# Ledger of designs, part 3: VHH binders against Uncharacterized protein MJ0448

Target 1, 256 residues: Uncharacterized protein MJ0448, of Methanocaldococcus jannaschii (q57890)
Amino acid sequence: MIKILVDNTAYKKFFAQHGFSALIEINNKRILFDAGQNSITLRENLRLFNEKEGFDYIVLSHGHYDHCDGLKYVIENDLINGKVIAHKDAFLDKYAGNRYIGIDEEIKEYLLKKADLEIIEEPYKIDKDIIVSGYVPREYEYEMEEFQCIKDGKRVKDEVNDDMFLIAKGILITGCSHSGIINVVEYGKKLSEIKGVLGGFHLVGVSDNYLNRIVDYFKSQDFWIMPMHCTGFKALTKLSQLNNFVYGHVGKIIGI
Below, E stands for the ipSAE of ESMFold2; O stands for the ipSAE of OpenDDE; V2 stands for 0.75 times the mean of E and O plus 0.25 times the DockQ between their complexes.

## First folded at step 1 (VHH)

Design b6 (framework vhh_8k46_1; at its last look DockQ between E and O 0.02; V2 from the best seeds 0.00; counts 0 for: pae E 16.7 > 2, placed apart)
Fold by ESMFold2, look of step 2:
Structure b6 (fold): chain B 256 residues (1-256), chain A 124 residues (1-124)
Amino acid sequence: as target 1 above (256 residues)
Amino acid sequence: AVQLQASGGGFVQPGGSLRLSCAASGFTFSDYAMGWFRQAPGKEREFVSAISWSGGSTYYADSVKGRFTISRDNSKNTVYLQMNSLRAEDTATYYCAAGPRFLYSTDYKEYDYWGQGTQVTVSS
């Protein structure tokens, strides 16, 4: 099963928050994919799902606050039972203009110094049905918001090389697709047969030409899509017209 | 090594039909949007029709809507233009073109590869 724990849209009793998180339960493993941006929303949505147990794996899609800072709840309540999987660049200090958008410093310090941290660059199999992508090759043109990070004490362009996704039994889960959603899906196809794609497609603010290409790309696919979080309202109005569109929100449960 | 071979042109009376084909080689055909453009003597190249890389979307110039149909067969690396109800103003050299990967455009300057063209002449 996949449960949507954090998203910008919530159904009925659940709480909405800018950010993303999903719980994956498969093969006796509990995997937390991202944690949203604050403790209270993650805590309350877990409570509403009656989810009380810890996680065998935590996967960070990338090192932005709206995907990681809900980990404060997880850490403070001793819910990390195993590995945290991330790309090394997830821990860089990250900026959009003058705004810090990286992982909260206290959380970053815990992950680097106390967690069982598994740094990956290449595809990583949790088991036969669960793959974490590692670095996503940028083989197709895409549009991305301008980000910056600190490397060697200097502010430089951040290409978000830490962007990665997880596939669970053919369902591709992405945080924001800062690698470009076509790059994400096409790389995922090399790793597994794809039955569905869910998460943030990061299409907010993109050109009409790029958006039309994305719509055209997904129209041809034989899998469903559930765009959420950073996909953006304009993109959602166009993608929702596709026959393979699925409405996503906090509270959604996907069988796998 | 990229080749686009357009064929199927000819002489036809007004109201008649032609089907153009464009066979492609030397690139990954299924990654490219394909377009048909035409050029009459003394005029600039103008957009006729385009089809997305996947075949999921088609686009037409207003002058040909309802009369022309673009299609593609990715298994044969071929794009087609079915032209019905032909008019004298459709007389031109018709060119197929491959755009940048995963892009489409009505602007001929955005296409990477071009065929030699095939002549379509509509006259009484």
Scores: ipSAE 0.000, ipTM 0.112, lowest interface PAE 16.7, mean pLDDT 90
Fold by ESMFold2-Fast, scan of step 1:
Structure b6 (fold): chain B 256 residues (1-256), chain A 124 residues (1-124)
Amino acid sequence: as target 1 above (256 residues)
Amino acid sequence: AVQLQASGGGFVQPGGSLRLSCAASGFTFSDYAMGWFRQAPGKEREFVSAISWSGGSTYYADSVKGRFTISRDNSKNTVYLQMNSLRAEDTATYYCAAGPRFLYSTDYKEYDYWGQGTQVTVSS
């Protein structure tokens, strides 16, 4: 079962916040994929889902605050029962112009010094039905948002090499798809048969030409899509016309 | 042609039990979530229960939780609804529905295929 814990849109009693988080429960494992932007939203939505137990795995889609900083709640309440899986570049200092957009320093310190941290670059199988992608190859042209990071003491362009997704029984879950949503899905297809794709597609601010290419791409697929978070209003209005579109929000439950 | 054949309805007294079956053909049954919906005279179509394409997840309307159990047999292309502790308010035509592919929904508008329905009457 997949439960959407944090998204920019919420249903009824749930709280919305700029961010993303999903809970995956299969094969007697509880996996927290991202944690949203702050402890309050994650805490309240877990309570509203009546979710009280800790997590066997935490998977970080990438090292931005709106996916990681809700971990403060998880850390302070000792809810990490197993591994934290992340790409090494998730822990870089990250910026959008003058704004720090990386993981909160206190959270970063805990993950690096005290957590059972599994750094990956290659696909990582949690079990036969659950795989974390590792690094997503950039084989297809896409439009990147401009970010910077600190590498070897220098401020350089951040290509968000830490961007990863998870597949659970054929359902691909992406945080924000900074590596390009087509690259995400095409790499996913090499790892598993894809039955559905959900999460942030990162289509806010893209050109009309690229957006139309994305719409045409998804129209040709035989899986459902549930674009959320950073997908953006213009992209959602176009993608919602597709027969395989599903509306996503906090409170959504996916049976698998 | 796609076919969903619902059966097992009938007359039952309050507190009784019925088992509904829905036999599917003409599509890849194991790719589809299956749902049960009901419609009483003069009312809108109402969600009852759903089961994921794999059978690993089930969902129930609050009005039937603890009384109804949904199950499926992908080898037989059949979905079932075991209805226990039946009440007069459960009287309705029950419909099985398939879809969306690889996703279950509680919204009847999202379902791809529909059966003819089977009448359930709970009366003393």
Scores: ipSAE 0.027, ipTM 0.460, lowest interface PAE 7.2, mean pLDDT 90
Fold by OpenDDE, look of step 2:
Structure b6 (fold): chain B 256 residues (1-256), chain A 124 residues (1-124)
Amino acid sequence: as target 1 above (256 residues)
Amino acid sequence: AVQLQASGGGFVQPGGSLRLSCAASGFTFSDYAMGWFRQAPGKEREFVSAISWSGGSTYYADSVKGRFTISRDNSKNTVYLQMNSLRAEDTATYYCAAGPRFLYSTDYKEYDYWGQGTQVTVSS
């Protein structure tokens, strides 16, 4: 099953936050996909789910604070039982304008020096039912705001090459989809059957034309979608009109 | 022991059709994506087609797209390759392979199990 741990929308007693995290339980494995923005939200929502055990795998969709900094709770409570999977670029200092939006430095330090860290660029198979995407090809046009990162001591444009997703038994889980949600899904289709797509679609602030394109794209798909996190209200409104739309929120449990 | 037994190969004229079958045993068939590869003399083994564990997704090499159809019957532990509009360049030894559940690779090296090949010859 998949439990939504962190999202911008919460149900009932759960806590909402800008960010994303999901717990995937499958084949006797516990996988934490992202960790949200802070320790408190992740901690409380785990508690509310009555989740007390550690994680066999931690998968970071990309190196932004609202997906990673919740790891502080995980680290401080020694809940990492296995591998941390990330793209190499996830560890770059990242900026939106002058605002640092990368992973917390202490978290970076721990992951790089103490964790069993698996750096990937190609698809990484955890088992027969679980795969991490690696780099997502950018075959289709997409819109994304400008980010910067520090490479070789210089501030440069960040293409967010560290953007990754996970597929568990045909359910595609994405953090932000900085690669463009169409690119994410189409690449996902090459990796597995896709029964559903959930997570951040990163449609906040996109042009109307692009949004319409996305809506049309999903209208033609036979899998269900559960846009969350950075999808945005406008996009959610339009996507919610589709027959394959599923409402997502913290506290949601998806069977797999 | 894992076994993949391919059959259905033969001689056919250009424009003709063949249907290959591959019977699998020794493993949980429904847990694996299945694929077809082919190898012509002096050439590398190349991807032809693959099908997901459930049969819900299929992939084809560009060279066979629109002409070949892959399918499977999990109740029979069998994968099929319907080959229509055959061309001389389709001449090769065809191999059935079992790989992971995901269709993430068209590289033959990524497939776990291989059967014996069946010869397909397209000639006038």
Scores: ipSAE 0.028, ipTM 0.461, lowest interface PAE 4.7, mean pLDDT 93
ESMFold2 (binder alone), look of step 2: mean pLDDT 82; pTM 0.817

Design b7 (framework vhh_gefurulimab)
Fold by ESMFold2-Fast, scan of step 1:
Structure b7 (fold): chain B 256 residues (1-256), chain A 122 residues (1-122)
Amino acid sequence: as target 1 above (256 residues)
Amino acid sequence: EVQLVESGGGLVKPGGSLRLSCAASGFTFSSYAAAWFRQAPGKEREFVSAIRSGGSTTYADSVKGRFTISRDNAKNSLYLQMNSLRAEDTAVYYCATDLYKLIYSGSPFDYWGQGTLVTVSS
């Protein structure tokens, strides 16, 4: 079962915030994929789902605050029962212009010093039905938002190499798809048969030509899509016209 | 305000029957798909059955032929008729809606209920 814990849209009883988080329960394993932007929203939505148990795995889609900083709740309540899986570049200091957008320093320190941290670049199987992508190859042309990071004391362009997704029983879960949503899906198809794709598609601010290409791409697919978070209003209005579109928000459950 | 309230759970002997009910309020129930999920002690939550707004149904293999999902749109109610109950059916049963609609097998649902406990034991 997959439950959407954090998204920019929530319905009635749940709480929304700019961020993303999903809980995956498969084969007696509990996996937290991202944690949203802050402790309060993650805490309340877990409570509303009646979820109080810890997590066997935490998977970080990438090192931005709106996916990681809700981990403060998880850390403070000792809910990490196993591994934290991330790409090494998730821990860089990250910026959008002059704004720090990386992981909160106290959370970063905990993950690097105290957590059972598994750094990956290649596909990582949690079990027969659950795989974390590792690095996503950029084989198809895409439009990337401009970010910077600090490497060896210098501010350089951030290619967001830490962008990863997870597949659970054919359902692909992505955080923000900074590597390009077509690259995410096409690489996912090499790892597993895809039945559905959900998460942030990162189509906010893209050109009309690129957006139309994305719409045409998904129109040809046999799986359902549930674009959320950083997909953006303009992209959502176009994608919502597809027969395989599902409107995603906090509270959605996928039975597997 | 969207609300779902499950009822009808209880203790039953193996081979017995129970009917679960879910009362929906705060939205146009007849327009949306609805589903039952369950969680057994010490196990993960699993899909049981779904019914679309048009009446088409889907069942998990473990319950097919024994359970029947139905709806009464005039009463804003969802039901699960459970027959030939087994010890492995012991679980908390949850009512859920897809406020958009059920599109595919394994499609996402909105969770709104607190659950009702079903215990199958001699």
Scores: ipSAE 0.000, ipTM 0.366, lowest interface PAE 12.1, mean pLDDT 87

Design b8 (framework vhh_7nfr_2)
Fold by ESMFold2-Fast, scan of step 1:
Structure b8 (fold): chain B 256 residues (1-256), chain A 120 residues (1-120)
Amino acid sequence: as target 1 above (256 residues)
Amino acid sequence: QVQLQESGGGLVQPGGSLRLSCAASGFTFSSYAMSWVRQAPGEGREWVSSISKSGGSTYYADSVKGRFTIARDNVKNTLYLLMDSLKSDDTAVYYCAKSYVIEYRGFDYWGQGTQVTVSS
């Protein structure tokens, strides 16, 4: 089972927020994939789902605040029962122009110094049905948003090497696909048979030529797609015309 | 109980200087980044400046860069904003904030603020 906990769009009683979070429950394991932007939205949506239990794994898709800063709720309520899995670059200071967009300093400190933190770069199997991607190779042309980070005291271009996804029983879950959604899906196909793809596709602000290429790519696939979060209105209106499109929102439950 | 108490505001002429202070209590001050946020009449809240836990890194909004200096004293649990070359556009209520993130994201402020008026 997959429950969408945070997204830019919410159904009925749930709260919407710029951000992403999903709960994966499979093989007697509870996995929190991202945590949204703040404590309040994650707390209320967990309450509305009647989710009171802690998590055996926390997986960070990448080190941006709108995916990680809801962890403040998880940390303060002692809901981490096992490992936190992340790429090392998730913990860099990250910027979009003059805006800090990285993980909250206090959360970052907790994760690095007190959590059972598993830093990965290669695919990591939680079990036979659940795999975290590690680093996503950039083999296909994509349009990257312009970000910066601090490395060795210098502000440099941020390639978002920390961008990762998770596959659970053939369903690929991505946070924001900063590595390019085609690269995400094609690498996912090398790790598992793909039956569905959900999460942020990062198509806001892309060129018309790139967006049309993405639409054509997904039209040719035999799996369903549920684009959410950072996909953007223009991309959503085009992708929603595909016969394999599924509408995603907070409150959505997927049986697996 | 988290408490942030701002002081040092007042009426000053254009080109003048003021030093704002924020006395912090109820939390481990040296463990948090701190920020100054202002609100002008009829405007939304505007981030002004942030300082890291140690004071080793400082950040400024473009509108105040080169004129304002943020500083902290972790022994006295006090945050400062040294304001030079004040302009009429700097007129606002200034708030001290415990920061979750640098540059005006995910913070709470607990003080009532201190009024700065730049006018002849």
Scores: ipSAE 0.000, ipTM 0.114, lowest interface PAE 18.7, mean pLDDT 86

Design b9 (framework vhh_7pa5_2)
Fold by ESMFold2-Fast, scan of step 1:
Structure b9 (fold): chain B 256 residues (1-256), chain A 120 residues (1-120)
Amino acid sequence: as target 1 above (256 residues)
Amino acid sequence: QVQLVESGGGMVQPGGSLRLSCAASGFTFDDYAMSWVRRAPGKGPEWVSTISWSSGSISYADSVKGRFTISRDNAKNTLYLQMNSLKPEDTALYYCARTYKVYTGYFDYWGQGTQVTVSS
């Protein structure tokens, strides 16, 4: 099963927060995909799902605070029972203008010094049904938000090379799709048969031309979509008209 | 308590090979990424290569890529650098370094260095 732990929208008793997190449970493995932006929201939503056990794997979709900083709860309560999987660029100091948007420094230090950290760039297979993408090739034109990072002491453009997704039994889970949602899905199709796509599509602030292209792309697919988090209201309004649209929120459970 | 001791340096002609070793003690070796850093005469430190605790992630400076190979033996608490196709420009003191903030160039403990001289 997949349980949505953090999203910008929540159902009934659950708490909403800007951020993303999903729990994947298959083949006697517990995988935490992202952790939201703070300890309180992740802690309360885990409690409301009656989830008390630790995680065999933690997968970081990319190195932004709204996906990683909820890990403070996980670290402080000794809930990491195995590997943390991330791209090396997730640990760069990251900025949006003057604002730091990277992983909290204490969390970053724990992951780099104390965690069982598996740095990947190529697809990483957890088991026969679970694969982490590694680096997503940018084969299709997309609209990228302007970010910066520090590399070798220099402030440079951040291409968000650390953007990764996970596929569990044909369901693709993405954090924010900073590599372009069409690139994410098309690369996913090379790794597995796709039955559903969920997570952040990163369509906030995109042009109308690009948004219409995305809508047309998904209209032609035979899998369901559950756009969440950074997808944004305008994009959600258009995508919700598609026959393959599913409404996503904290509290959603998907059987697999 | 933490000690890093490099060995395997020496003199070699251009095109030759050397293998450097670093013996680590005083900490849990397989909890840390490890790096090789070099300092040429009259220049500042230049990062050469890094290997993660598990050997699952390896990176090289452009100047050595394809010629040098970093590896580690966690059972022996030892880091290695196999240097092939050596050039005069590779002449430097080579340091073993315990890596803090992987990929940002920060190191918390360094060895004393081993001298590599490439000359005709």
Scores: ipSAE 0.000, ipTM 0.124, lowest interface PAE 18.9, mean pLDDT 86

Design c1 (framework vhh_8k46_1)
Fold by ESMFold2-Fast, scan of step 1:
Structure c1 (fold): chain B 256 residues (1-256), chain A 121 residues (1-121)
Amino acid sequence: as target 1 above (256 residues)
Amino acid sequence: AVQLQASGGGFVQPGGSLRLSCAASGRTFSSYAMGWFRQAPGKEREFVSAISWSGGSTYYADSVKGRFTISRDNSKNTVYLQMNSLRAEDTATYYCAAKRYGSPWYEYDYWGQGTQVTVSS
């Protein structure tokens, strides 16, 4: 099953927050895909789902605070039972203008020095039904938000090469799709048959031309979509008109 | 470095068909998205069609949807544009272009020599 633990929209008793997190439980494995923005929201939503057990895998979609900083709760309560899977660039100091948007320094230090950290760039197969993408090739037109990072002591453009997704039984789970949602889905199709796509599509602030191309792209697909988090209101209003649209929120459970 | 050679242009009457080919040199063709662009006399170059590196996704300008079909053969390092139901307005020099892991729309890294298509009675 997949449970949505953190999203910008919540159902009933759950707490909403700018951020993303999903719990995947299949084949006797518990996988935490992202952790949201802070300890409080992740803690409360786990409690409301009656989830008390630790995680066999933690997968970081990319190194932004709204996906990683809820790990403070996981770390402080000794809930990491196995590997943390991430791209090496997830650990760069990351900025949007003058704002630090990277992983909290104490969390970053724990992951680099104390966690069983698996750095990947190629697809990583957890089992026969679960694969983490590694680096997503940027084959198709996409619009990037302007980010910077520190590499070798220099502030440079951040292309978010650390952006990764996970596929569980044909369902593709993405954090923010900074590599471009079409690139995410097309690469996913090379790794698995795709039955559904969920997570952040990062369509906030994109041009109308790009948004219309994304809408047309998804109209032609045979899988359902559940755009959340950073997809944004304008994109959600257009995507919600598609026959394959599913409304996503904290509290959503998908049987797999 | 990739070199592209477009061919297959010619004269055709309205309603006719032509097949354009773009042959790529080099061992990295299968890593490139491929596109077709055209430029009519006195007009800016415009997008016609694109195909992903795997052939799994295709894209078309509204003016050619339903009439043109793009395809590729990675074993032959070649991309094709099948043009059906040709109109006088399709008269242009057609260029093939390649982009590694890039957009199929605008900013292509490598451009082929053009092939002229003339549609007239």
Scores: ipSAE 0.000, ipTM 0.111, lowest interface PAE 19.6, mean pLDDT 86

Design c10 (framework vhh_7pa5_2)
Fold by ESMFold2-Fast, scan of step 1:
Structure c10 (fold): chain B 256 residues (1-256), chain A 120 residues (1-120)
Amino acid sequence: as target 1 above (256 residues)
Amino acid sequence: QVQLVESGGGMVQPGGSLRLSCAASGFTFSSYAMSWVRRAPGKGPEWVSTISKSGGSTSYADSVKGRFTISRDNAKNTLYLQMNSLKPEDTALYYCAKDYWSGYPYFDYWGQGTQVTVSS
């Protein structure tokens, strides 16, 4: 079972917020994929789902605050029962212009010094039905948002190499697809049969040519799609016309 | 708010019968196809049956064909599953589901489920 805990859109009783989080429960394992951007939203939506148990795994899709800073709730309430899985670059200081968009420093310190942290770059298999992608190869042309990070004391372009996804019983869950949604899905197909794709597609502000390419790409696929979070209104409007489109929001539950 | 409340589960011996009900609220029930999905201990969810929005068409998993009957009452916003000739293999939590898309094996679950246990 997958439960959407944080998204920019929510069903009536739940709280919406810029960010993403999903709870995956399969094979007696509880996995928290991202945590949204603050303690309050994650706490209240977990309460509304009547979810009180800790997590066997926490998987960070990438190191942006709107996916990670809700971890403050998880840390403060001792809800981490096992491993935290992340790419090493998730812990870089990250910026959009002059704005810090990286993981909160206190959370970052806890993860690096206190947590059972598993740093990966290659696919990591949690069990026979659950795999974390590791680094996503950039084989297909895509449009990337301009970000910076600090490396060796210098501010440089951030290609978001820490972008990762998770596949659970054929359902691909992506945080924001900074590596390009086509690259995400095509790499996912090499790791598993894909039956559905959900999460942020990162199509805000892309060109019309790229967006039309994405629409044509998904029209040709045999799986359902549930674009959320950073997909954006213009892209959602076009993708919603596809026969395989599913509307996603906080409160959505998917059986797997 | 969308709510689905399943009921009618219980403990029966092999060969017994149960009728499950799902009370729906918070949406226009008659506008959606409805399904029953079950989850056995240690297994993922398995689709059991679907009924069209008008009730004119039904479909069943091969494992339950001839034993289970799905029906609906749009005036009462209620979905039913009549289960006959129950087997130990039917033991599971049974969920009422909406937002079924034809050709996809996955469903949204909005209820808590109702437990069915078939055991001597």
Scores: ipSAE 0.000, ipTM 0.124, lowest interface PAE 20.3, mean pLDDT 86

Design c2 (framework vhh_gefurulimab)
Fold by ESMFold2-Fast, scan of step 1:
Structure c2 (fold): chain B 256 residues (1-256), chain A 121 residues (1-121)
Amino acid sequence: as target 1 above (256 residues)
Amino acid sequence: EVQLVESGGGLVKPGGSLRLSCAASGFTFSRYAAAWFRQAPGKEREFVSAIYSGGSTTYADSVKGRFTISRDNAKNSLYLQMNSLRAEDTAVYYCAADKYYRGSYPEFDYWGQGTLVTVSS
């Protein structure tokens, strides 16, 4: 099963927060995909799901604080039982204008110095049913948010090359799809048959022309979609009209 | 002056083991992350394994479970224990060190000259 632990929208007793996190339990493995923005929200939602056990794998979709900084709870409670999988660029200092949006420095130091860290760029199989994408090729035109990072001591444009997704039994889980949601899905199709796509689609602030292209793209697919987190209200309103739309929120459980 | 000097390379049969060493001098090794890279004939240099200043390790998928990286800060030394060696492990192995991980990983400040490992029967 997949349990949504952190999202901008929550149902009933659960806590909402700007951020994303999902728990994947399959083949006797527990995988934490992202951790949200802070310790409190992740901790409380795990408790509300009655989830007390540690994680065999932690997968970082990319190196932004709203996906990684909830790891402070995981680290402080010794809940990392295995590998942390990330792209190397997840650990860059990242900025939106003059605002630091990268991973908290204490968390970053722990991951680089003490964790069993698996740096990947190519697809990485956790097992026969679970694959982490590695770098997502940018084959289709897309609109990206403007970010910067420090590379080799210089502040440069951040292409968010660290953006990765995970596929579990045909369900693609993406953090924010900074590489373009069409690029994410098309690359996912090369790795596995896709039955569903969930997570952040990063359609907040995009042009109407691009958004309409995304809507038309998903209308033609035979899998379900569950856009969350950074998808944004305008995009959610349009995507919710599709026959293959599923409403996602903290508290959602998907059987696999 | 900074130096990294590799040793321990040689000829070994498939399935055998070999231990590489790297001696660091001219800098405070304990504050640096260190790594092993290799370059097979006619191929690009590829990452093998890294160990961070705090002791955390990472491995290339092709060597995971077979190779073990370690360090001895008191001796300013880095090691690579290579077990279950295969013909495709044949390469020149390079030691590298880098003080800061602000930027692209693994970009390294200092490199050794390399030591040849040949796996053949």
Scores: ipSAE 0.000, ipTM 0.115, lowest interface PAE 18.8, mean pLDDT 86

